# Designs tried in a protein design chat: miniprotein binders against p40896. Part 25

Target 1, 331 residues: p40896
Amino acid sequence: MLMPKSVALLRIRYTLEAALARGFTTVRDCGGAEGFLKAEIRQGSLNGPRLITCGHAISQTGGHGDLRSGALPASAFDSCSCHFGQVGVVADGVPECYKAAREEFRRGADFIKIMGGGGVASPTDKISNKQFCDDEIKALVDVANSYHTYVTAHAYTAEAIQNCIKLGVKGIEHGNLLDERTAELMAELGCYLTPTLVTYKVMGSDQFSAFLGPENSRKNTEVLYKGIDAMKIAQKKKVKICFGSDLLGPLYGYQTQEFRIRGKVQTTQEILLSATVTPAEMNGLGDKLGQIKPGFIADLLMMKSNPLDDITILDEPESNILFVMKEGRIY
Key: E = the ipSAE of ESMFold2; O = the ipSAE of OpenDDE; V2 = 0.75 times the mean of E and O plus 0.25 times the DockQ between their complexes.

## First folded at step 16 (miniprotein)

Design n2 (at its last look DockQ between E and O 0.79; V2 from the best seeds 0.00; counts 0 for: pae E 14.0 > 1.5, pTM E .393 < .8, SAP 78.275 > 70)
Fold by ESMFold2, look of step 16:
Structure n2 (fold): chain B 331 residues (1-331), chain A 80 residues (1-80)
Amino acid sequence: as target 1 above (331 residues)
Amino acid sequence: GSKVRIEIYILDGVSPELAEKLKEALKELAKELGAKLEVEIRVENGIIKLEVKIDSPEAEKLAEEILMLLFELIYELMEE
């Protein structure tokens, strides 16, 4: 979604403040949040969670991160770059992949996000698409490794996931169609999976179906029902699982419903670890975040009752979170 | 109400050394705030359960102050 910069900035401010109030003291953004936001939050001029950012998701022409209408010429992306809220950039071929990844790091990115497969919400791809050639993925991974960080990839299908992780991709976003062999490989390679089940449930509802076109609604339906099975497989195979919601624009307020959905597949301890310890480890912050230990950053929630007994209280933050502390400050 | 019970759960990953430091710091806090506080600390399934019982006409206000002090105490211990 493209909008004037002033409107986008006001919505980002509201979204970040609301996420902090819901108890998210650190969020990883996989497209759209630029590095300057981290400085503003650190300085206190913008209240919000600590940000771990990729800047823009990197996509091939016609891929999931290419949001141009199919009726527009290839040059239209460059001509519309003046609007704030661009979530993706297009790179084709090894040299462009090097440059795109380096540009995101120059702009303050902490990691690289790529589109390793087709998506639900994009206009010109199929969910079964395999995206990027092997040499392009390797180039992106090489750049991330040179900056001592990682690549995470949007991918739904077992084939797309396996291709990415064999080439050195550390994380998989969504993964709704993975199979047992893929989960075994992810666990063997130490890869992370971030399921985002709530987005498919919410976007498929009558209230929000207008966000999807007819074909994207079909893609969303396919992944909605298979995502729970994929998470069961990943759990069985001991894949490292992180917490994510992948909610778009006006849907962001539903992010806590992921806790409730996960309660059908994971234990409460597994869910809490997926939102704290595991993502901190993935982002190289395992000795600073995600636990209450000396020397760790003081990100704390005070709850009215024990989420280990009932995880759904985290889906009702307005009535169950007493205080939110980030970096020792109460918000 | 005239009586308030506070339950705090510190999640898995808390070291035994940190748990002991929390116990000692909470004993000091209880002494500073008066004898009306009863503090119980248990370790259940690798999780520290902290219970504070307050019996006072202003129990809800004291509970809020105690929660804020506990947050700051945990923060100070994490800085070590």
Scores: ipSAE 0.000, ipTM 0.298, lowest interface PAE 14.0, mean pLDDT 72
Fold by OpenDDE base, look of step 16:
Structure n2 (fold): chain B 331 residues (1-331), chain A 80 residues (1-80)
Amino acid sequence: as target 1 above (331 residues)
Amino acid sequence: GSKVRIEIYILDGVSPELAEKLKEALKELAKELGAKLEVEIRVENGIIKLEVKIDSPEAEKLAEEILMLLFELIYELMEE
């Protein structure tokens, strides 16, 4: 979904402040957040969570990051204005993949996001599509490795997941259609799965039935019912699991519902680990974030009630959060 | 006097040493405030359970202050 640049800029302050108020002291953006936001947050001109960003998600032509309708010409993204506020950039072939990844790093990316398979919200791809050739994925991984960081991939199917992780991709976003063999391989390779169940639930709700077109709605339905099973499989196989929401635009306010959804599959401890220790480790911050220890950054929540008794408390931050501390500052 | 009970759970990776430091700090605070504070700390399964009983005419106000002080104390301990 293309949002005007001006509207995106106006909403970003509110979105970040609201995320912090909901108790998120660090947020990883897997496409669209620009590097300058990190500086604004560090300087205190913008109140928000610490951002870990990839810049633009890198996609093939016609991939999940290519939001052009099939009716639009190839030149639709040639204008500088079209790149602003986009989730993705298009790169075809090894040289373009090198360039795209290096450009994101130049602009301050902490990691690389790629579209390794088809998506729900993209207009021209199928969920069953494997995206990028092996040499392209390898190129992206090689660049990320040279910066001592990781690649994460959007991927739903077992095929797309396996293709990515065999080539050195360290993260899988979504993974709704993974199987037991794929989960075993992920665990073996030390890959991180970030389920995002809330996005499918919200987009598939009656309230937002018009948010997705007919084709995207069909795709959404396909992955929605499999997501819970995928989480069970991943948990069983001891895949490292991170917390994620992947909510688009105005749906961002539903972030905390992921806690409620996961409560059906994971223990409260598992969920909390997925939102603290595990993602910190994934991002090379395991010695600084996600724990209350000497030498760690003081990101803390004071809550009225104990989430160990009821994980749904985390889905009601307005009623249950007393204070949010980030880097020793109370908000 | 009013009695207020605060039960605080410190989750995820808290050391027993931190728990003891918190307990000591709370005891010192109690002395400073002239309030009768009973502090109990339990560590179970990596979770610190801190129970503070306040017996004071201003127990509610003190409870709020104690919560803030605990937050600051934890911060300070993390920065060491």
Scores: ipSAE 0.231, ipTM 0.684, lowest interface PAE 1.2, mean pLDDT 87
ESMFold2 (binder alone), look of step 16: mean pLDDT 71; pTM 0.596

Design n3 (at its last look DockQ between E and O 0.92; V2 from the best seeds 0.00; counts 0 for: oily chain .105, pae E 3.0 > 1.5, pTM E .584 < .8, unsure alone 69.015 < 70, SAP 75.516 > 70)
Fold by OpenDDE base, look of step 16:
Structure n3 (fold): chain B 331 residues (1-331), chain A 80 residues (1-80)
Amino acid sequence: as target 1 above (331 residues)
Amino acid sequence: GSKVRITIYIFPGVSPELAEKLKEALKELAKELGAKLEVEIRVENGIIKLEVKIDSPEAEKLAEEILMLLFELIYELMEE
């Protein structure tokens, strides 16, 4: 869904403040967050979670990051505007992939996000599509490696996941259609899976039935029911799992429902580790974030009730969080 | 009531060392407040379980103060 940049900017303050209020002291953005937001948060002009950003998700033409209508020619889109306010940028071929990744890093990206397969919300691709050629993915990985960071990929299918991780991609976003062999390979390679079950649940709900068009609704349904099974498989094979939500636009308020959904598959402790220790490790911050230890950054929640007894407590932060501390400051 | 019990869970990534420091700090606090505090601490699977029993005419007020002090202590320990 394309949102005007102006509207996005108007909402960003509220979105970030609300995320912090929900107890998220660090948030990884996998597409769209501009680097200047990090500076504003550090300076205190904006209250929000610490941001880890990739800038734009890098996609092939017609890929999941290409939100252009298939009914319109390329000329219908202003080349200058195509890069503003979009989740993704388009890069075709090794030189363009080099450039795209380097540009994101120039703008302050902490990692690279790529579209390695088809998506739900994109209009012109199929979930079954493998996206990027091997040389393109390798190019993106090589650039990220030169910056001593990682590539994560949007990928649903076993094929797309395996293709990415064999080429050095270290993260998989979603992974709803992974199989046991894929999970084994992910575990072997030390890849991180970030399930985002809440986005499919919310988008598929009656309340938001109009949010997705008919085709996207079909795709959403396809991945929704498989997501729980994928998590079970990943858990069984001891894949490193991170917490994620991937909620678009106005749906962002449902972030905490991911805790509730995961409670069906994971223990509360496993879920909490997925939201603290594991993502900190993935982002090279394992010695600074996600644990209550000397020398770690003081990101803390004080809660009225113990989520270990009931994971749904984390889905009711307004009632259960007394305060949020980020970097030693109480919000 | 003159008796209040509070149970605090601290997680993740906690150490036995942190648990002991917290216990010691609470004992010192008890002396300062002139209140009878019984403190039990357990570390299991990276979780600290801290139980504090307060026997005082102002047990409820003390419980609130103890919670805030514990939080401050944790913060200070993290900043070391």
Scores: ipSAE 0.572, ipTM 0.851, lowest interface PAE 0.7, mean pLDDT 90
Fold by ESMFold2, look of step 16:
Structure n3 (fold): chain B 331 residues (1-331), chain A 80 residues (1-80)
Amino acid sequence: as target 1 above (331 residues)
Amino acid sequence: GSKVRITIYIFPGVSPELAEKLKEALKELAKELGAKLEVEIRVENGIIKLEVKIDSPEAEKLAEEILMLLFELIYELMEE
């Protein structure tokens, strides 16, 4: 996952252009896309989706966003923290959390992403870990509130999710192990859930199972099987659900398979709204994006077939999209 | 053939106002293209269902042209 920043930026450009071609006219990035890229896309210097960005995900030492090897001392990474994995930065304690969040906003972020629990791909954490102390999470939320935006958190377990949302976190990424009580609390607090089921299915498949190390393979298997059930629970409890894929590196081409997976749980209308209206609302853009109405930004897809009848046509965008319009321009 | 039916679904967030504007625009297009169009429109659950029956010697060609013009028309109506 470690690479030079310049190589990561070239891969981000390619990824953004490909996402637009697949019909994604707006993308929220939870790590790796720096805020200055928004200006380049908006000015037309770079073809890609409209970006909603957090810059770098913020992690504690040894947390999910801390991709440093546990065999190396922390000092081995201090002088190059901006090149550390390109997707995350480390902050410990309230003052560092203030500074890290403010730095991301200074660089153009629209929201703050934190690691509220352990992950699958990181070298030094456990999926059951609660991450950050309460005062650290509150500090990050307070900074985001001062910028009139939000914090979203990576979290899998009911305990990690509940801790985050009770402290004011607005969104939960993944949430594969939530339970009914957690979903009830999310709905009560108006929180958003962004499941990302395709990445676990793909990484656990026979084709890609060797992509993970042994510890990460075990973590991935656990979250894969629980994720469908978690989404059913969240839907039953009326949690606001957004569309996401969380695909890593060479797996990015599989992102549209998320539509097909969600077809086993949600109606076609629910899936389409989760990719349009609901994420626009989450990001304060519900009066400008996600709907076909006068005064809204002209982001439109013309398709050969009706996805309301069969959502799986969105998993075949090269065959089914006739035109992609973003801000009135056809791509 | 000389008769073609196309069915168009528009989603999400649509309104009866948009539906009426599309209906009016299709009537004007029929006059400009010299084609007989029968237009039925229904708005349910935030979805516009638009059926256009084209009665013309070039109905298939006109159907493709109408689809592209509708895409452009929706853009123009959103811009307003």
Scores: ipSAE 0.349, ipTM 0.746, lowest interface PAE 3.0, mean pLDDT 79
ESMFold2 (binder alone), look of step 16: mean pLDDT 69; pTM 0.571

Design n4 (at its last look DockQ between E and O 0.01; V2 from the best seeds 0.00; counts 0 for: pae E 12.0 > 1.5, pTM E .367 < .8, unsure alone 66.711 < 70, SAP 74.781 > 70, placed apart)
Fold by ESMFold2, look of step 16:
Structure n4 (fold): chain B 331 residues (1-331), chain A 80 residues (1-80)
Amino acid sequence: as target 1 above (331 residues)
Amino acid sequence: GSKVRITIYILPGVSPELAEKLKEALKELAKELGAKLEVEIRVENGIIKLEVKIDSPEAEKLAEEILMLMFELFYELMEE
């Protein structure tokens, strides 16, 4: 069932306002948030976080971003599609990859998102799938470099991750099945990892397991089981780690629970840096965002207690955040 | 009953220069509000700990106004 555009816009407004109220003053969207939303937020006609967007995630035929076949989780995918438009686009072969990436930049993208491996929620792929040929990945990286930005890739397995980063991909989304050698390579190449463990914890819970089909439930269980171990490996090998949640539609309310999950493998300082300094650096904003310094954009949280003493207060934002400031405006 | 202590943790960390400017501006704010304010600012592992004590018959109302004004003041200092 499809939601009317007017209702979808109201849902997007609510979601963005809620994320800002939870303390997220900047959000990087890896598929579905179109450039017009950035303009509406900047102009003040829509309250929400600053958006860093890729437009559509780029996938090969039958890849993770190709949602044209198989049964979709009705409410989750329909809501995402209605709320943020088309999540992904398909490109096969080098010329189509050039064009797809250039089209996203023409539409206002800040970076390129690709599907470097299979996913949990996709109707047609497997977690173990390696996606795109080497020349296709290199084409996408070449386009992003010509725009002075980066490519980040959805990838779970060590093989998929290594293939992407060796070809110049700067970031890896998820990475739940990486191994020690892969983490060493990521650290050597200066790559960024954005784990998103909360989505697998929530989707694996009894309350929400019905959103997945049998094959997707098995994939989700595999990545949930190994995700914490992968985070420990990445932490030990000093991989640059960013904060992410990758939540679908109505699950956005769980985004702050990622802070609690990260507490199992990171110090409170590391968690705070992963949500502030490191992602600002990754996105070329390290001289403007992520720190309280003269000349930086005034994005501030005023808290009742010290998150360095207890990181879980960030998972209780309604009780612990007194004020949220974005660009000097209190929300 | 009319004494309020506000302890606030501001992320991310702050430079020593900004912290000094913030202290001076909060002292000036205290004069404008005509209230007894004690202000302590510490930086712990990159996080600012700001403590403001209010001793006034309207301490609770003043605490809310002070919080908003501190946010605005901090914004102005970051523009510098």
Scores: ipSAE 0.000, ipTM 0.378, lowest interface PAE 12.0, mean pLDDT 72
Fold by OpenDDE base, look of step 16:
Structure n4 (fold): chain B 331 residues (1-331), chain A 80 residues (1-80)
Amino acid sequence: as target 1 above (331 residues)
Amino acid sequence: GSKVRITIYILPGVSPELAEKLKEALKELAKELGAKLEVEIRVENGIIKLEVKIDSPEAEKLAEEILMLMFELFYELMEE
């Protein structure tokens, strides 16, 4: 079942408009956003942040991107519909990995996202699972390199992280269970860590405690408390850190709470760098975005107060943002 | 008239209780929106599959409305 492009656009319209209103002028999507959304934003039919997209996250069968329950047959999702509106696609073996990555690039991806380990929200995997064989990860990295871009991986454990980065993966999403040795290796290899602490905090809150099934609730609890420690370790070892939230659906409204959470581990300056300069560099835009300099794109926030004085101002954009400028246009 | 089909998979691993509430709420919404809306909901192991078929000259507009209502409903149910 092919969801019409129009319907997909309508689904994300509110989310993108709200993100821009919160002050995000560029957003990297690590699974689900299709390349056509970038054209709609450029054309002005959709008001939103500039998108950097991977298309679908590439996963093994039974991996974090495989949303089929263990009780469902392999045919549970029509082959034609499985790619529309899903976060992930399934690829097993080197030929399928080549094809999957090339297809995402054909559709306008800027980078590749892979599931390198187990996740919280997926129904059939364990956090402790290492996902993909070495040859599969290498295949995905080789394709991304041919397009002069990077692979980022979803990975929690030290084992999964090390496995990915040794094979040329340049980004790690989450990383909640990394250790000091892993952080040292990440820093040495110039890897980027994108923590997403807010998603675990929100999902683990009393307000949303009934939302998760028992298994996912357990997994969420496992990574929630480790995330802060992982941030401290990564910061200590001078790992390059990007800003991220990884909120699903209606929870996207909590995006700015990541600023507040990180204030417990990082300085305000470090947090701001993680949301501007560092992610611009990661995405090959270090000469165009993230700074106020001649020749840079005019992405600016006008605020009532200085966020350097209090990072929590960024968690209250409705009260503190006067206007958002993207590419010189005020929204 | 135009025909629009919306197929949505909603958050794998949701609680069975929330899934059932969502199912009931979406069925009621379908009734309120009138006879030109067909809603099929499948809930299996915390995965919700929603299929909405719209047969209307304003199918695209209705699709937008339904999507927005779904997000609102989902949020409300998560707060209960």
Scores: ipSAE 0.011, ipTM 0.229, lowest interface PAE 9.3, mean pLDDT 85
ESMFold2 (binder alone), look of step 16: mean pLDDT 67; pTM 0.534

Design n5 (at its last look DockQ between E and O 0.87; V2 from the best seeds 0.00; counts 0 for: pae E 4.1 > 1.5, pTM E .502 < .8, unsure alone 68.009 < 70)
Fold by OpenDDE base, look of step 16:
Structure n5 (fold): chain B 331 residues (1-331), chain A 80 residues (1-80)
Amino acid sequence: as target 1 above (331 residues)
Amino acid sequence: GDEVRIEIYILPGVSPELAERLKEALKELAKELGAKLEVEIRVENGIIRLEVRIDSPEAERLREEILMLLFELIYELMEE
């Protein structure tokens, strides 16, 4: 369900404070968070994790970022109605891709997110769709490179992943349907995979069965069971792996369950690295974040118990976190 | 006296040097407090394990103080 931008803004304080309270001191937003939020957090007017943002995810017409119903006339989305809190912006062709990426950077984006394939939560695309033409992806990559940053892509299939990474995309979000060859290529090219297993688990649960419509529920089921296998393949091939959750709206509270799910395929150390060192490196912050040593930003958790003994401790922050420090301030 | 054991894990990406600095700080604190403090340090795979044994009538109070001191010390070291 599309949440009006106004409602999203009303909830942003709670969402950010809750994420910080769960132990997330830095969060990368891959679509929807506006750049001004970073300034508010840095200034202390808003409490939350440090944000790394892309602004709007850039999508083709009818792509995963285009949430317009295909069953409604074009006139239903005419005028100011397009401004309802879309995670994405639509750009078709090289000139529009240039413009879209430059606009996100103008608004303070740290990187570019693109929809490189079909998605679960979008109504008009198939997971099997490859999105954007090669020249469009290259255009987006070229712009990001000019700002000395990266493009990450939403992509599930081996085809969509390979298409993106061959064109210079440095991140893959999800990747649930990757194969061994794709994982090898990702490792070779130094691409980062960000699995988001918890979103599929939660959306596929009985409690949230109505969260997705019938078609989206089918797509969710398709990728749910493949995600764990994709993680195993990626791990085996030594792909760089980042921590992610990709939870929407009311589901944000389940973000720590990603730790529990990953515990099936990763060691606690591997998971912690995926949530600290690896994403810091991906975002050009490897010398500032993700480690406890001189010259690094003091982002720390004090916990009651050792997560090395039980990964589920990371999924129970309310009982296990004593306090969160971000930039030397205790919250 | 009451014995309290504290096992502290610092992870990930921590140097053995940090562990030694923490150990020395804890020893100084123990002297100041007049408490018997035994500290063992193990460093494996970038993880520092501190085992602290407090033998004092105020061992529980000292536990909290030690934990806070360690946290402050880590913070200060990071801000260097």
Scores: ipSAE 0.491, ipTM 0.824, lowest interface PAE 0.8, mean pLDDT 88
Fold by ESMFold2, look of step 16:
Structure n5 (fold): chain B 331 residues (1-331), chain A 80 residues (1-80)
Amino acid sequence: as target 1 above (331 residues)
Amino acid sequence: GDEVRIEIYILPGVSPELAERLKEALKELAKELGAKLEVEIRVENGIIRLEVRIDSPEAERLREEILMLLFELIYELMEE
């Protein structure tokens, strides 16, 4: 059901403030965050993480970014999306891809997000789909290169991933069906993987499994079981791994559970680096963020307990974070 | 009751140079607080492990205050 505009605005403020309180001082949004939110946070009129944004995710007609449906708390999120803008835009053919990417940069995007393969929640594609033609992907990469930044792609299957990275895509979101050869190629090309395992765990739980339709339930189950294995492959092959959750709207509070899930695959230090150093490097901020060094921006957490001994304390931020500092300011 | 031990881990991506500066700054802080501070520091894999022993009649009360001052000190060192 459609949410009042004033309630939707309060939820965005709450969501951003809660994410900061949970220790996320910088968040990269891969679709839907409007430029005004980034500006309001910089000005201090809205408390929240520093935002790195792509504006809208770019999709082909009928692709994953064309329409969202299904597994969200659908009425609340869809209501908010209608009132603030769309998550994705459609571009078909090389000229439209040039224009779509340039438009996102004109509106303040820091990088380009594309749909390189099918998704779980979209109504008109299959997870096995490869999306965009090669010349379209190259056009998007060429635009991003001209702005000295990158393209990251939603992709699940080894074939979709390989196609994207061979054409110059720098990052892969999700990657749940990654195989060893593809991981080797990602490592060789210096590509980044951002797994997002918590969203599949939450959507597969008894509480939320009813929100998926039959086809999307099958998609979600497939990616849930294979996602941990894909991350093990990526870690073994030395793929650069970033921390991500892909949680939507009211589910954002589950984001810290990703730390707990990652504990099954990565060491505590590897998990911490994936949430700090590696994503800062991916976004051209490796000399400014993600490390505790002179000249770096003062984004700091003081923890009650040592996460090196038990990574799960990061999944209990209310009990374990004493202070959050962002840009030298304590929150 | 006059000695408190604190183990502090600072991560990620820290350097031996930062660790050395923290050690010296903690010694200066001890003089300011009128407390005897013994500091041991190790750096490995981008992690600083800092053991601080506070020998003062108010050591237990000072524990959280020292942690807050350390947080602020790290901020000041990053602003260089």
Scores: ipSAE 0.229, ipTM 0.676, lowest interface PAE 4.1, mean pLDDT 78
ESMFold2 (binder alone), look of step 16: mean pLDDT 68; pTM 0.551

